# Miniprotein binders against q6w4x9r395to579, part 209

Target 1, 185 residues: q6w4x9r395to579
Amino acid sequence: GHCSLEGGSFVTTFDARPYRFHGTCTYILLQSPQLPEDGALMAVYDKSGVSHSETSLVAVVYLSRQDKIVISQDEVVTNNGEAKWLPYKTRNITVFRQTSTHLQMATSFGLELVVQLRPIFQAYVTVGPQFRGQTRGLCGNFNGDTTDDFTTSMGIAEGTASLFVDSWRAGNCPAALERETDPCS
Key: E = the ipSAE of ESMFold2; O = the ipSAE of OpenDDE; V2 = 0.75 times the mean of E and O plus 0.25 times the DockQ between their complexes.

## First folded at step 16 (miniprotein)

Design xg1 (at its last look DockQ between E and O 0.03; V2 from the best seeds 0.00; counts 0 for: pae E 12.6 > 1.5, pTM E .739 < .8, placed apart)
Fold by OpenDDE base, look of step 16:
Structure xg1 (fold): chain B 185 residues (1-185), chain A 91 residues (1-91)
Amino acid sequence: as target 1 above (185 residues)
Amino acid sequence: GSEELFERAKELIDRAIEAARRGDFEEAKRLLDEAFKLIEEAARRGLDEKLIEALRKAAEAVRRAIEAGEDPWIYLMKRWLEWYYEEVKKR
């Protein structure tokens, strides 16, 4: 499964459902029992302009009981809040520079993350087949059905992206704004 | 020793989180109560106050999460993020 966060405010789920939202919060991107130590991938969005519609991805965060990794445009921050030199390696996670503009987080448990740093901060999440039907968050549920990708944290299927996205907030923040919905919804 | 008590308390907190995630809130509460006892005992035995406070806060956070009907681990994640933004990003 491939999930992408592109163009500042566009998301394509594992099931290939595209949608757009504007928010300035941290959102749960991926939760799954397949992630060890209660791991979760999160996306941090912030204002990129003066209007509410000017928002962009600014960081990706992986959190588990063992690891805390923040990948931003300028730095990689780990458990103790210190910036680390790359490559950074833990027991089952490696963060390294893939190209001059791309970072990669490789794992031993079927999660891969590629982050484009410039010119636009973008993220690409890949999960193995073992994750099918076992994912939740902004990247959807990876079950091959696009119509239920907007399932909230409470297990309710929503018709709009905004309500769906809001349910996955990982902090106190304003409600997301919906600009474009999936035509298949 | 006090350090052993600390580690045991930490383990109990983790188990409480797991219990809560399974919907066994009674067990979670029991585990947390036991954790608090160990924390206080560790404190009495002279464990570093910063460590005691940190663990106490963690246990309390889990309790609050359960009471709020929120996943305790998610709650802890939120707290970490708050810390990150306040202590790291403001640099």
Scores: ipSAE 0.252, ipTM 0.662, lowest interface PAE 2.0, mean pLDDT 88
Fold by ESMFold2, look of step 16:
Structure xg1 (fold): chain B 185 residues (1-185), chain A 91 residues (1-91)
Amino acid sequence: as target 1 above (185 residues)
Amino acid sequence: GSEELFERAKELIDRAIEAARRGDFEEAKRLLDEAFKLIEEAARRGLDEKLIEALRKAAEAVRRAIEAGEDPWIYLMKRWLEWYYEEVKKR
């Protein structure tokens, strides 16, 4: 399955449902029992330096009881914020420079993350077939049905992206907007 | 209305997690106590039972993590994964 975070605000789920939102928070992209040590993949969005009314992806985080891997435009950061030279390898995870503009996190448990650093910070999540029907978060539930991909962290299927996205916030932050509104948003 | 209380309770739980991660456990406990009060009021106002149960589970998970000295975010992730597993079993 493939989930993408593109253009600073667009998401396409594992079931190919597209949506967008504007928010300044850390969100749960993917959680699943297939991820070892209670692993989760998270996305960090912030106001862009060129627009106060728009948000963009600034980092992707893989977090488990064993690992904390942060990938941002500026650095790869692990365990207590220590920057690491690439390639960075643990028993189950390898982070390496795929190309001059792309980093890849490959794992032994069926998760692959490719991060485009330039020209725009974007992320591409790939999961193996063992994840079918066993995912939750902004990337959807991977069950082959787009009508319930907007299932909240509390298990409620929503008809709008904004309520769905807000439910997956991992911190205290303003409510997301599905579409840009007037300057008072 | 009850939906406003639900969103406020979520905010208090999130703030409690942040406080606990900074080591401010007294503030974290205060925020959780207030969150439980709002959850109970929202239940009395007829908020959906499934939403109320989810909030109670989240708040209790954070409280338990603080008492056990675990990172509340990791503990909450474990609870969400357990919930997801139980839902898959029902299907």
Scores: ipSAE 0.000, ipTM 0.132, lowest interface PAE 12.6, mean pLDDT 74
ESMFold2 (binder alone), look of step 16: mean pLDDT 72; pTM 0.656

Design xg10 (at its last look DockQ between E and O 0.06; V2 from the best seeds 0.00; counts 0 for: pae E 3.9 > 1.5, placed apart)
Fold by OpenDDE base, look of step 16:
Formats: sequence, structure tokens, C-alpha cells
Structure xg10 (fold): chain B 185 residues (1-185), chain A 82 residues (1-82)
Amino acid sequence: as target 1 above (185 residues)
Amino acid sequence: STTRLRIEFRDISEEQAKKVEEIIREEAERSGVDVEFEYHDGRLTVEARGEDPWIYLMLRWVEWYLEIELPDVEIYVTKEES
């Protein structure tokens, strides 16, 4: 399954459902029992302009009971807020520079993350087949059905992205704005 | 929903407690979670109130931090749903 966060406010789920939202919060991108040690992948969005529609991805965070990895445009922060030189490796996770503009987080448990740093901060999440039907968050449920991707944290299927996205907030933030859009926009 | 979380650190020095407090406070401020701290005689108590899943993430962070940085500190957690 492939999930993408592109263009500042566009998301394509594991099931290939595209949607757009504008929020300035941290959201659960991926939770799964397949992630060890209660692991979760999170997406941090912030304002990129003055209007409410000017929002962008600013960081990706992997958090478990064993690891905390924050990938932002300028740095990789781990281990109590220290910036790390790449490649960084601990246990079953490795973060390294893939290209001049791309970082990769590789894992031994079927999660891959590629982050484009420039010119737009974007993220691409890949999970193995063992994750099928066992994912939750903004990336959807990876069950091959796009119609139920907007399932909230409480297990309720929503028809629009707004309530769906809001249900996956990892903090107290304003409600998100949403619009259906082409992922190629 | 809103969750109240109480985290108790035992056998923690004042210096260590201040470090923990600083880090948790910074995280809480970014998320809009309300937190209160009390240190007394080697015990740090943290009271946190916020929405899920943030409270759980804080807990995971705390567990991570303690395992790496404070291996000799004991942690006790009480969770209340509202």
C-alpha cells in the first residue's frame, strides 16, 4: 500500500482515494498492530500563509515506545531532541539520505517512508501486504475499498474528509477544511 | 473525547524532574494539552488533560524517554476517560 502527502494539503490513501484538507494540527497518519511497540506515524501541518487555506506539511513523526523520529525540512531529530547526522540507525529503523532532496526511513517491519525535502515538503508511505486491512489514520484502512477510507478514530464512516481528518487529530486544534480533488492537482 | 492522565515518576531527582517537565510542557503547549506538575521528595506527578489520541502519544513518549534516559525511574499511570 502506498499513501502520499503532496502539494501541501493533498492526501492519497493506501486504497488510492484522493482528498484535500486544510489543517494546522498533528494528525495520526498511520496506526497498525503491525507496527511494533505501539508505533504510529504522524503528520504535522502548519500555516504556510495568511489565509486558512494556506497550509502545508512541515514534519513527519514516527513515535513508538522505543523510538521518536522527527523528520522536518531542515533536520532529523531523535533521542531527546538532538539533531542526528545521517545515516541514523537504531534497532529496526534506519534514516538516511536517499538523494540530495529525499530522505528515507527504512524499517525491518514493513514500513517505508520517503520524504521529499525540496522544493515542497512531501511524504510517501509504503506498507507491506501484512498491513492490509489493519491500518487506520489519514492513510486509510488499506482494504481495497475506497468508499470506507474516511473511517474515523471511533470507527464511523464519514462521507466527507473534514470530520474524518478531525477525528485523527493528535492535539487540540481548529477544525480542518476539506475538498475533494484530483491527486494530480 | 477528553482524557485525564496522571503520570507519576518515582525515584527521580529534582534535576531529572525538571528535564522531564520541560520536555512534556513543550509537547503539551504545541498540542493544547493542559498539564500540571508537582515534585516532592523524589516523586514527580504530572496531570494532563487533553483529547485522544494525544494523551496516548504523550504516554508513549514518556515511556520511550524513560527507557532511554531514565532507566532507574519508575513510572505509574492512571487514566480517566470523560
Scores: ipSAE 0.053, ipTM 0.471, lowest interface PAE 3.3, mean pLDDT 87
Fold by ESMFold2, look of step 16:
Structure xg10 (fold): chain B 185 residues (1-185), chain A 82 residues (1-82)
Amino acid sequence: as target 1 above (185 residues)
Amino acid sequence: STTRLRIEFRDISEEQAKKVEEIIREEAERSGVDVEFEYHDGRLTVEARGEDPWIYLMLRWVEWYLEIELPDVEIYVTKEES
C-alpha cells in the first residue's frame, strides 16, 4: 500500500482516496499493530505562505518505545534528539540518502518512507501486505474501500476530511482561535 | 509537554466499567500515562496525565480496543487546563 503527502497539504490514502487539509499540529499518519514497540508514524504541519489558514508538511516522525526519528524540512535527521550522520542504521531501521533531494527510511517490519526534501517537502509511505486492514490514521485503513477511509479515532466513518483529520491530532493544539505558531513535539 | 485528559463513560454497568478500566490501565502502562479511576451511578471517570505525544497515542489505542470489545460504550474526552 502507498500513502503520499504532497504539495504541502494533499494526502492520498493507502486506498487511493485523495484529500486536502490545513492545520497546525502533529497528526498520527499511521498507527498499526504491525509496527513494533508501539510504533507510529506521525506528520507535522505548520503555517505556510501568506494565507492565514494555509499550512504545509514540515516534518515526519517515526516514534516507538526505542526511537524518535525526526526527518524535518531543515534536512536534519535526528533520533531521540541527537543529529545523525547518514547512512544511519539501527537493528531494524536504516535511514540513508537516495539522492541530493531524497531520503529513505527502510525497515525490517514492512514500512518504507521516502522523503523529498526539495523543492517541496513531501513524503511517500509504503507498507507491506501484512498491513492490509490493520492501519489507522491520516493514511486510512487500507481495506480496499475508499468509502470508509475517513474513519476517525473513534471508529466513525465521516464524509468530510476535517472531522477525520481533527480526530488524529497528537499534540497540544489549542482551539483555532488560540492556535500556536509552532507545532508541538 | 504534558497533557491532562478527562475520559468519561456514561450509563455503563459495573461489569462494563471493569472491562474499560482493564483496557485503559494496560494502555496507560504501555505509554507511561498516570491514570485514576472513579465509578459511581453508572458513570466511569478517568483522570489521565502523561507526556505528549504518548498520552494521545494511549488514547488512540484505547479507542481502537474499545471499538472491538465494547462497541456500544460511548467515550467522552475533554482536555483539562494545565
Scores: ipSAE 0.276, ipTM 0.643, lowest interface PAE 3.9, mean pLDDT 82
ESMFold2 (binder alone), look of step 16: mean pLDDT 85; pTM 0.831

Design xg11 (at its last look DockQ between E and O 0.02; V2 from the best seeds 0.00; counts 0 for: pae E 12.5 > 1.5, pTM E .592 < .8, other shape alone 6.06 > 2.5, unsure alone 65.837 < 70, placed apart)
Fold by ESMFold2, look of step 16:
Structure xg11 (fold): chain B 185 residues (1-185), chain A 101 residues (1-101)
Amino acid sequence: as target 1 above (185 residues)
Amino acid sequence: DLKKELEELFERIRKLVEEGKYDEAKELIDKALELARKYGDEEIVKFLEQLRRAIEELKQGDEDPWTYLMRRWMEWYLEEAEERGDQVIAEFIRRVLERLE
């Protein structure tokens, strides 16, 4: 299964359903019982221009009970807040620079992440067949059916990308395309 | 100023595509191309040229217009990866495109 995060905030799910969104938050890309120690892959998006509707990927995060690996667009890799030289290896995870423009995170549990650092910071997620039907998040549920790829964190299939994406926010941040702050807050 | 004008045009182009108003979208892309060339951003110019070509190829079918355009965008990234010799990214994109069929 392949999921991609490409320039212009385009996402293609494991079931090959493409969509685009504009938001400034950390989002859950992938959760699965196949990821050890409650692992999750997350994506951080931020504004990339002067328009509210221009956002781009600025970091990818792998989080579990043991690790918080951050791969950022400034090419710095950290684990639990500490900068790491590449190649960097834990028991199950290896992060290395595969080429001058590509960084790879390979794992023993069937997750592979390829990060293109230049010319645009982009990410490509590959999961093995054991993940079929067992994923949640922006990359969809990997069940071979695009009709329910927009399934929210509550398990509800939505018809719009905005509601789907907003349900996978991993922090306290505004909904996509929100224009106003609450003046009473 | 030019960046803001380009952003406004892009949002209008997106809405026109979603509404099925393809001729109007192409006209707006032509305006955006004029501005992008004055701005000098080769990436924006190439994106708009590919988007215009993809809209011209749109036709009535089972696939919604934005899904079709995103497929064409991925094909553009494939061409870019092939031009620079990036076999890793090119193979990834080819696998995704194959799965769509």
Scores: ipSAE 0.005, ipTM 0.278, lowest interface PAE 12.5, mean pLDDT 72
Fold by OpenDDE base, look of step 16:
Structure xg11 (fold): chain B 185 residues (1-185), chain A 101 residues (1-101)
Amino acid sequence: as target 1 above (185 residues)
Amino acid sequence: DLKKELEELFERIRKLVEEGKYDEAKELIDKALELARKYGDEEIVKFLEQLRRAIEELKQGDEDPWTYLMRRWMEWYLEEAEERGDQVIAEFIRRVLERLE
């Protein structure tokens, strides 16, 4: 399954459902029993302009009971809040610079992350087949059905992206705004 | 103190590599190796040694230089994992290599 966060505010789920939202919060991107130690992948969005519609991805965070890894445009920060030079390695996670513009986080448990740093901060999440039907968050449930991708944290299927996204907030933040736009633009 | 200095050196090394200044990068790698050994971080030492070797083999124009170096490092890391019989890590590294190709 492949999930992408592109163009500042566009998301494509594991089931290939595209949608757009505008929010300035940290959201749960991926949770799954397949992630060890209660691991979760999160996306941090912030304002990139003066209008509410000007939002962009600014960081990706992997958090478990054992590890915390924050990938931003300028640095990789780990458990103690210190910036780390790359490659950074734990037992089952490696973060390294793949190219001049791309970072990669590889894991031994079937999660892969590629982050494009420039010119636009974008993220690409890949999970193994063992994750099918066992994912939740902004990347969806990876069950091959796009119609139920907007399932909230409480297990309720929503018809709009805004309510769906809001349910996956990892903090007290303003409500997300839905904007119907061509995902190809 | 040594850790901070090593981190700074590494960033400089990366930038030099990306700029194609390989001779200068080699000099800084040598300096970083000295510091890493003093600091006692064996993993960093191993990485820097492989990086130093990989730079000698780098062919300009074929691919992104840093990508090449990372691939070479991972290949070495895979061999080490296989030798000690760590199948989990070996498989993990193989997946990483697939993305670098």
Scores: ipSAE 0.060, ipTM 0.458, lowest interface PAE 2.8, mean pLDDT 87
ESMFold2 (binder alone), look of step 16: mean pLDDT 66; pTM 0.509

Design xg12 (at its last look DockQ between E and O 0.01; V2 from the best seeds 0.00; counts 0 for: pae E 20.3 > 1.5, pTM E .531 < .8, other shape alone 11.047 > 2.5, unsure alone 66.703 < 70, placed apart)
Fold by OpenDDE base, look of step 16:
Structure xg12 (fold): chain B 185 residues (1-185), chain A 100 residues (1-100)
Amino acid sequence: as target 1 above (185 residues)
Amino acid sequence: DLKKELEELFERIRKLVEEGKYDEAKELIDKALELARKYGDEEIVKFLEQLRAAIRLLKQGEDPWTYLMRRWMEWYLEEAEERGDQVIAEFIRRVLERLE
C-alpha cells in the first residue's frame, strides 16, 4: 500500500483515494497493530501563506514507546538529539539520505517512508501486505475499498474529508477545511 | 587532478574494506571527504558519509541493516552509472559484495 502527501495539501490513501484538506495541526497518518511499540506515523501541517487555503506539510513524525523521529525540511531530530547525521539507526529503524533531495526511513517491520525535502516537502508512505485492513489514520484503512477510507478515529465512515481529518488530530487545533480541487489544476 | 586523487583513494578504500581494515578505511574516507568537498561533488560526499556509517557497522560485527545499506548503495551505483563514473561504480560494487 502506498500513501502520498503531496502538493502541500493533497493526500492519496493506501486505497488510492485522493483528497485535499487545509489544516494546521498534527495528524495521525498511520496507526496499526503491525507497528511495534504502539508506533504511529504523524504529519505536521502549518500555514504556508496568509490565507486559510495556504497550508503545507512541514514535518513527518514517527512516534513509539521507544523512538521519536522527526523529519523536517531542515533537520532530522532523533532520541539522542543528533541532527543531520545520517544514517541514523535504532533497533529496527534506519533513516538515511536517499538522494540529494530525498530522505528515507526504512524499518524492519514493513514500513517505509520517503520524504522529499525540496522543492516541496512531500512524503510517501509504503506498508507491506501484512498491513492490509489493519491501518487507520489519514492514509486510510488499506482494504481495497475507497468508499470507507474516511473512517474516523471512532470508526465512523464520513462522506467528506473535513470531519475525517479532524478526527485524527493529535492536538487542539482549528478545524480542517476541505476543498475539492484537482491536483492538476 | 582532484578527481584522479579521489579515484585513487577510492581504490585504496575498497581494498582496505575487503581486507577488513576498517579503521584504516575510515581514515581514508575522511581524506576522500575532504577532497570530494573541494571537488564540489555533493553526491560523492553523501556517498562517503553513508559508507563511513556502513563501515562502522561492519567493524562492530553488527549488520542488521545490511539490507538497508545495500538498497542505498544500489541507488548510488545507479547514479554513478548514469553519469558514467565507472571508477566509483566499481568501488560501490565491491562494497556491496562486502555487505553480503
Scores: ipSAE 0.000, ipTM 0.178, lowest interface PAE 13.2, mean pLDDT 80
Fold by ESMFold2, look of step 16:
Structure xg12 (fold): chain B 185 residues (1-185), chain A 100 residues (1-100)
Amino acid sequence: as target 1 above (185 residues)
Amino acid sequence: DLKKELEELFERIRKLVEEGKYDEAKELIDKALELARKYGDEEIVKFLEQLRAAIRLLKQGEDPWTYLMRRWMEWYLEEAEERGDQVIAEFIRRVLERLE
């Protein structure tokens, strides 16, 4: 399965449903029982321009009981707050520079993350077939049906991306809908 | 020997859960608990206790994914609070609130 986070705050789910949102928060991108140690991927978005609708990805976080790996747009990789030289390896995770513009996090549990650092910070998530029907978050549920990909954290299917994305916030942040409707920033 | 035996039990448990044979999975989880306590790995013991509870919920039609994830994140929160790591603790609290 493939999920992408691209410029202009565009997301394409594991079921190939594209959407866009506007928000400046940390969001749950992917949760699954297939991720060891209570693992989850999260995405951090921030303001990237002068208008309310100009938001972009600034970091991707892998959080588990053992690790908190942060890959940020300033090209610093940390684990549990400590900066790491690449290649960086734990028991199940390797983070390395794939090219001059791309980093890769490869794992033994079927998750792969590729981060494009330039010209714009973007992320590409790949999960193995064992994840089918077992994912939650902004990347959708990976069940082959795009009509329920906007399922909230409470299990409610929404018709708009903003309500769906708002439900996956990992903190007390301004709602994406409220921010989009403000003509002044 | 114990580590290898635990790994074999985990594979058998995984297969039984995939097949929906939850009573048989629970029996193997109890055996794995005995070995994990003998091995002295507290994290494996806690994991197996939560997995056992999740299997009971599966028999009752509850979703074990959300139960297991909530319980594991709660344990991680407790560890972060014991260390005094309030940045990580706050992050986990927000994740838990979104899971509910």
Scores: ipSAE 0.000, ipTM 0.089, lowest interface PAE 20.3, mean pLDDT 72
ESMFold2 (binder alone), look of step 16: mean pLDDT 67; pTM 0.510

Design xg13 (at its last look DockQ between E and O 0.04; V2 from the best seeds 0.00; counts 0 for: pae E 15.9 > 1.5, pTM E .692 < .8, other shape alone 6.019 > 2.5, unsure alone 69.716 < 70, placed apart)
Fold by OpenDDE base, look of step 16:
Structure xg13 (fold): chain B 185 residues (1-185), chain A 94 residues (1-94)
Amino acid sequence: as target 1 above (185 residues)
Amino acid sequence: MSLEDLIKLVEEAIRKNDPETFERVLREALETVSDPEDVARIIKTALRLARELGNEEMVRRIVEIAVRYARESGDEDPWVYLMKRWLEWYKEIG
């Protein structure tokens, strides 16, 4: 499954459902029993301008009981608040520079993350087949059905992205603005 | 009280903008509900409803209360754990 965060406010789920939102919070992208130690992948969005519609991804965070790995737009990588030099390796996670503009987080448990640093901070999440039907968050549930991708943290399928996105907030932030995106537009 | 009863009480508390009642119900749930997932469901239900109602203050209160009790009870729910960690992180950078 492939989930992408692109263009500052666009998300494509594992099931390939595209949508757009504008929020300035930390959101859970991926939770799964397949992630060890209560691991979760999160995205941090912030204002990029004066308009409510000017929001962008500014960091990606992998959080578990053991690690808090933050990849920020300024290319700083931290774990548990400490800056780390690349390549950085933990027990089951490696963060390294893939290209001059891309960082990669590789794991031993079927999660891969590629972060594009420039010109736009973007993220690409890949999970193995063992994650099918066992994911939740902004990246969806990876079950091959796009119609239920907007399943909230309470397990309720929403018709629009607004309540869906807000349900996956990791903190107290303003409500997100949403717009459905036609991939053919 | 059944889980459904607790959920109803929580929903009522949220609709009435009563965080104190929410906390009371949560405390009771922590004492009487055996499955941590059920406790998490109560919290998430409250959170969802508060958000649906646009009550951001209630959202904040729910999170704060939940995190506080999670620390005390050793809640294993990943969502609560993440919320706790997020709050800690946010205080550092926010």
Scores: ipSAE 0.028, ipTM 0.252, lowest interface PAE 7.3, mean pLDDT 86
Fold by ESMFold2, look of step 16:
Structure xg13 (fold): chain B 185 residues (1-185), chain A 94 residues (1-94)
Amino acid sequence: as target 1 above (185 residues)
Amino acid sequence: MSLEDLIKLVEEAIRKNDPETFERVLREALETVSDPEDVARIIKTALRLARELGNEEMVRRIVEIAVRYARESGDEDPWVYLMKRWLEWYKEIG
């Protein structure tokens, strides 16, 4: 399964459902029992222009009871608040420079993250087949059915990306600005 | 003092390439600004310059200062919130 976070705050779920949102918060991308130690992948979005509707990805965070790995737009990698020289390895995780413009986080538990640092900060999440039907968050539920990919943190399937995205906030922040988007634009 | 003036002071301290000098100047600049976006701009500028100098130790120290800022600030800014969440989990496992 593949989930992508691309420029303009575009997301494509594990079930290939595309959507866009406008928010400035930390969001849960992926939670799954397949991730050890209560692992989760999160995305941080911030304003990228003068309008509240211009937002972009600024960091990706892998969080578990043991690791708090941050990969930021400024090309800084930390674990548990401490800067790390690449390649960086733990028991289950390796973070390394894939190319001059891309970093990769590879894991022994079927999660892979590729972060494009330049020209635009983007992220690509890959999970193995053991995750099928066992994911939650902005990347969807990976069940092969796009009709319920907008399932909220309360387990309710929503018809709009805005309500779905707001439910996956990991912080106290303004609701997504979906209502200001022209649906015909 | 304007944000641009503070950024210039931080840039000068980083160009001196002295860890003790830049840390004091950076900490004081962050204490002077109140807007989380201005804090982010100062930190991003400092990281960019330290990387241009090839000084990876300075990069590490700037990140540590940013983490300490998030721990102490109490703000509900998404960047600050993210730092607080990481510190909480670090203390729990550590």
Scores: ipSAE 0.000, ipTM 0.176, lowest interface PAE 15.9, mean pLDDT 74
ESMFold2 (binder alone), look of step 16: mean pLDDT 70; pTM 0.631

Design xg14 (at its last look DockQ between E and O 0.01; V2 from the best seeds 0.00; counts 0 for: pae E 17.2 > 1.5, pTM E .746 < .8, other shape alone 7.042 > 2.5, placed apart)
Fold by ESMFold2, look of step 16:
Structure xg14 (fold): chain B 185 residues (1-185), chain A 101 residues (1-101)
Amino acid sequence: as target 1 above (185 residues)
Amino acid sequence: DEAVEIVKRAIEQGDYERAIRIAEEVAKQNPTDEVLRLLAEAYLRAGRPREALRVFKKLLERNPDDPEIWRQIAEAYRRLGDEDPWAYLMERWAEWYEEIK
């Protein structure tokens, strides 16, 4: 399964459902019982461009009871905000520089993340087949059916991206700006 | 404390192999940060930067927020002429990680 975060604001789910949104917040991309220690993959969006309503991806975070890994344009960061030299390795996770413009996080539990740093910060999430039907978040539920990919954190399938995206906010932050959300719904 | 002063004096006198021998024995029994820093310095001065990096790795695990250790690691890499210091640091970190786990 493939999920992508491209062009600063575009998302394509594991079931290939595209949508776009804007919001200044951290969002849950992926939760699954297949991730150890209550792990989650999260995306951070912040303001971009000249319009106050436009946002783009600025960081990706893997968080569990054991690991906190932040990947942004300038650095990999683990616990307490300290920058680490790449590659960074735990027993289950390795983060390394794939090319001058790409970083990769490889894991032993079937999650792979590739981050493009330039010209635009983009992310590509790959999960193994054991995740099928067992994912939640902005990347959808990975069940082969795009009609229920907009399932909220409360378990409600929504017809619009804006309600779906807002339900996956982490922490207290403003609701997503809806004018450009769900242009393809 | 007396042994620490002997190591410092040996380094000042350019007797780096003597400094290493004494500092290694002291570190075996009481590996304080001061002793390890002296040992790493002696290794660098003796032209043994790879051994110095091993000691700096141990210091870094104890003091992860200490930028002086990162600067010393960078100096050791410059002594080795390594264009990509990340590869060297990763190898040393990976070896240490396997040793303690």
Scores: ipSAE 0.000, ipTM 0.097, lowest interface PAE 17.2, mean pLDDT 74
Fold by OpenDDE base, look of step 16:
Structure xg14 (fold): chain B 185 residues (1-185), chain A 101 residues (1-101)
Amino acid sequence: as target 1 above (185 residues)
Amino acid sequence: DEAVEIVKRAIEQGDYERAIRIAEEVAKQNPTDEVLRLLAEAYLRAGRPREALRVFKKLLERNPDDPEIWRQIAEAYRRLGDEDPWAYLMERWAEWYEEIK
């Protein structure tokens, strides 16, 4: 399954459903029992301008009981809040520079993350087949059915992205604005 | 069968469009892994990586742990752009599956 966060406000789910939203919160991208130590991947969105539609991805966070890794445009911050030189390696996670503009978080448990730092901060999430039907969050449920991707944290299928996205907020933030748009268009 | 051989020969001869046409027709009737692989290859060689990826998706559904499919997917992404982040990622997946195989 491949999930992408592109163009500042575009998301394509594991099931390849594209949608757009504008929010300024931290959202759960991926939760799964397949992630060890209660791991979760999250996306941090912030204002990039003055209007409500000027929002962009500013960081990706992997959080588990063992690790906290924050990848932002400028730095990689780990558990102790310190920026680390790359490559950074834990027991089952490695963060390294893939290219001049891309970082990668590789894991031993079937999660891979590629982050484009410039010119636009974008993220690409890949999960192994063992995650099929076992994912939750903005990246969807990875079951091959795009029609139920907007399943909320409470297990309710929504017809619009806004309510879906809002249900996956990791904090108290303003409601998101939604528009279904193909990020490749 | 004969149709598969025709596709192979067409690919070898560089007649990728013919290969695609025939392989697509065969796939409609009997989408075996072999036919799909040939079709994907023909797409790649024809400079149509996006179409190849669609075929690889089908192959991957049937063979999710096949390192070679992941490598071919990586190649398809590389052909979409030198800085495509998925290419390297797919190579990593190929390696990972080889390790656990």
Scores: ipSAE 0.000, ipTM 0.211, lowest interface PAE 11.8, mean pLDDT 86
ESMFold2 (binder alone), look of step 16: mean pLDDT 75; pTM 0.686

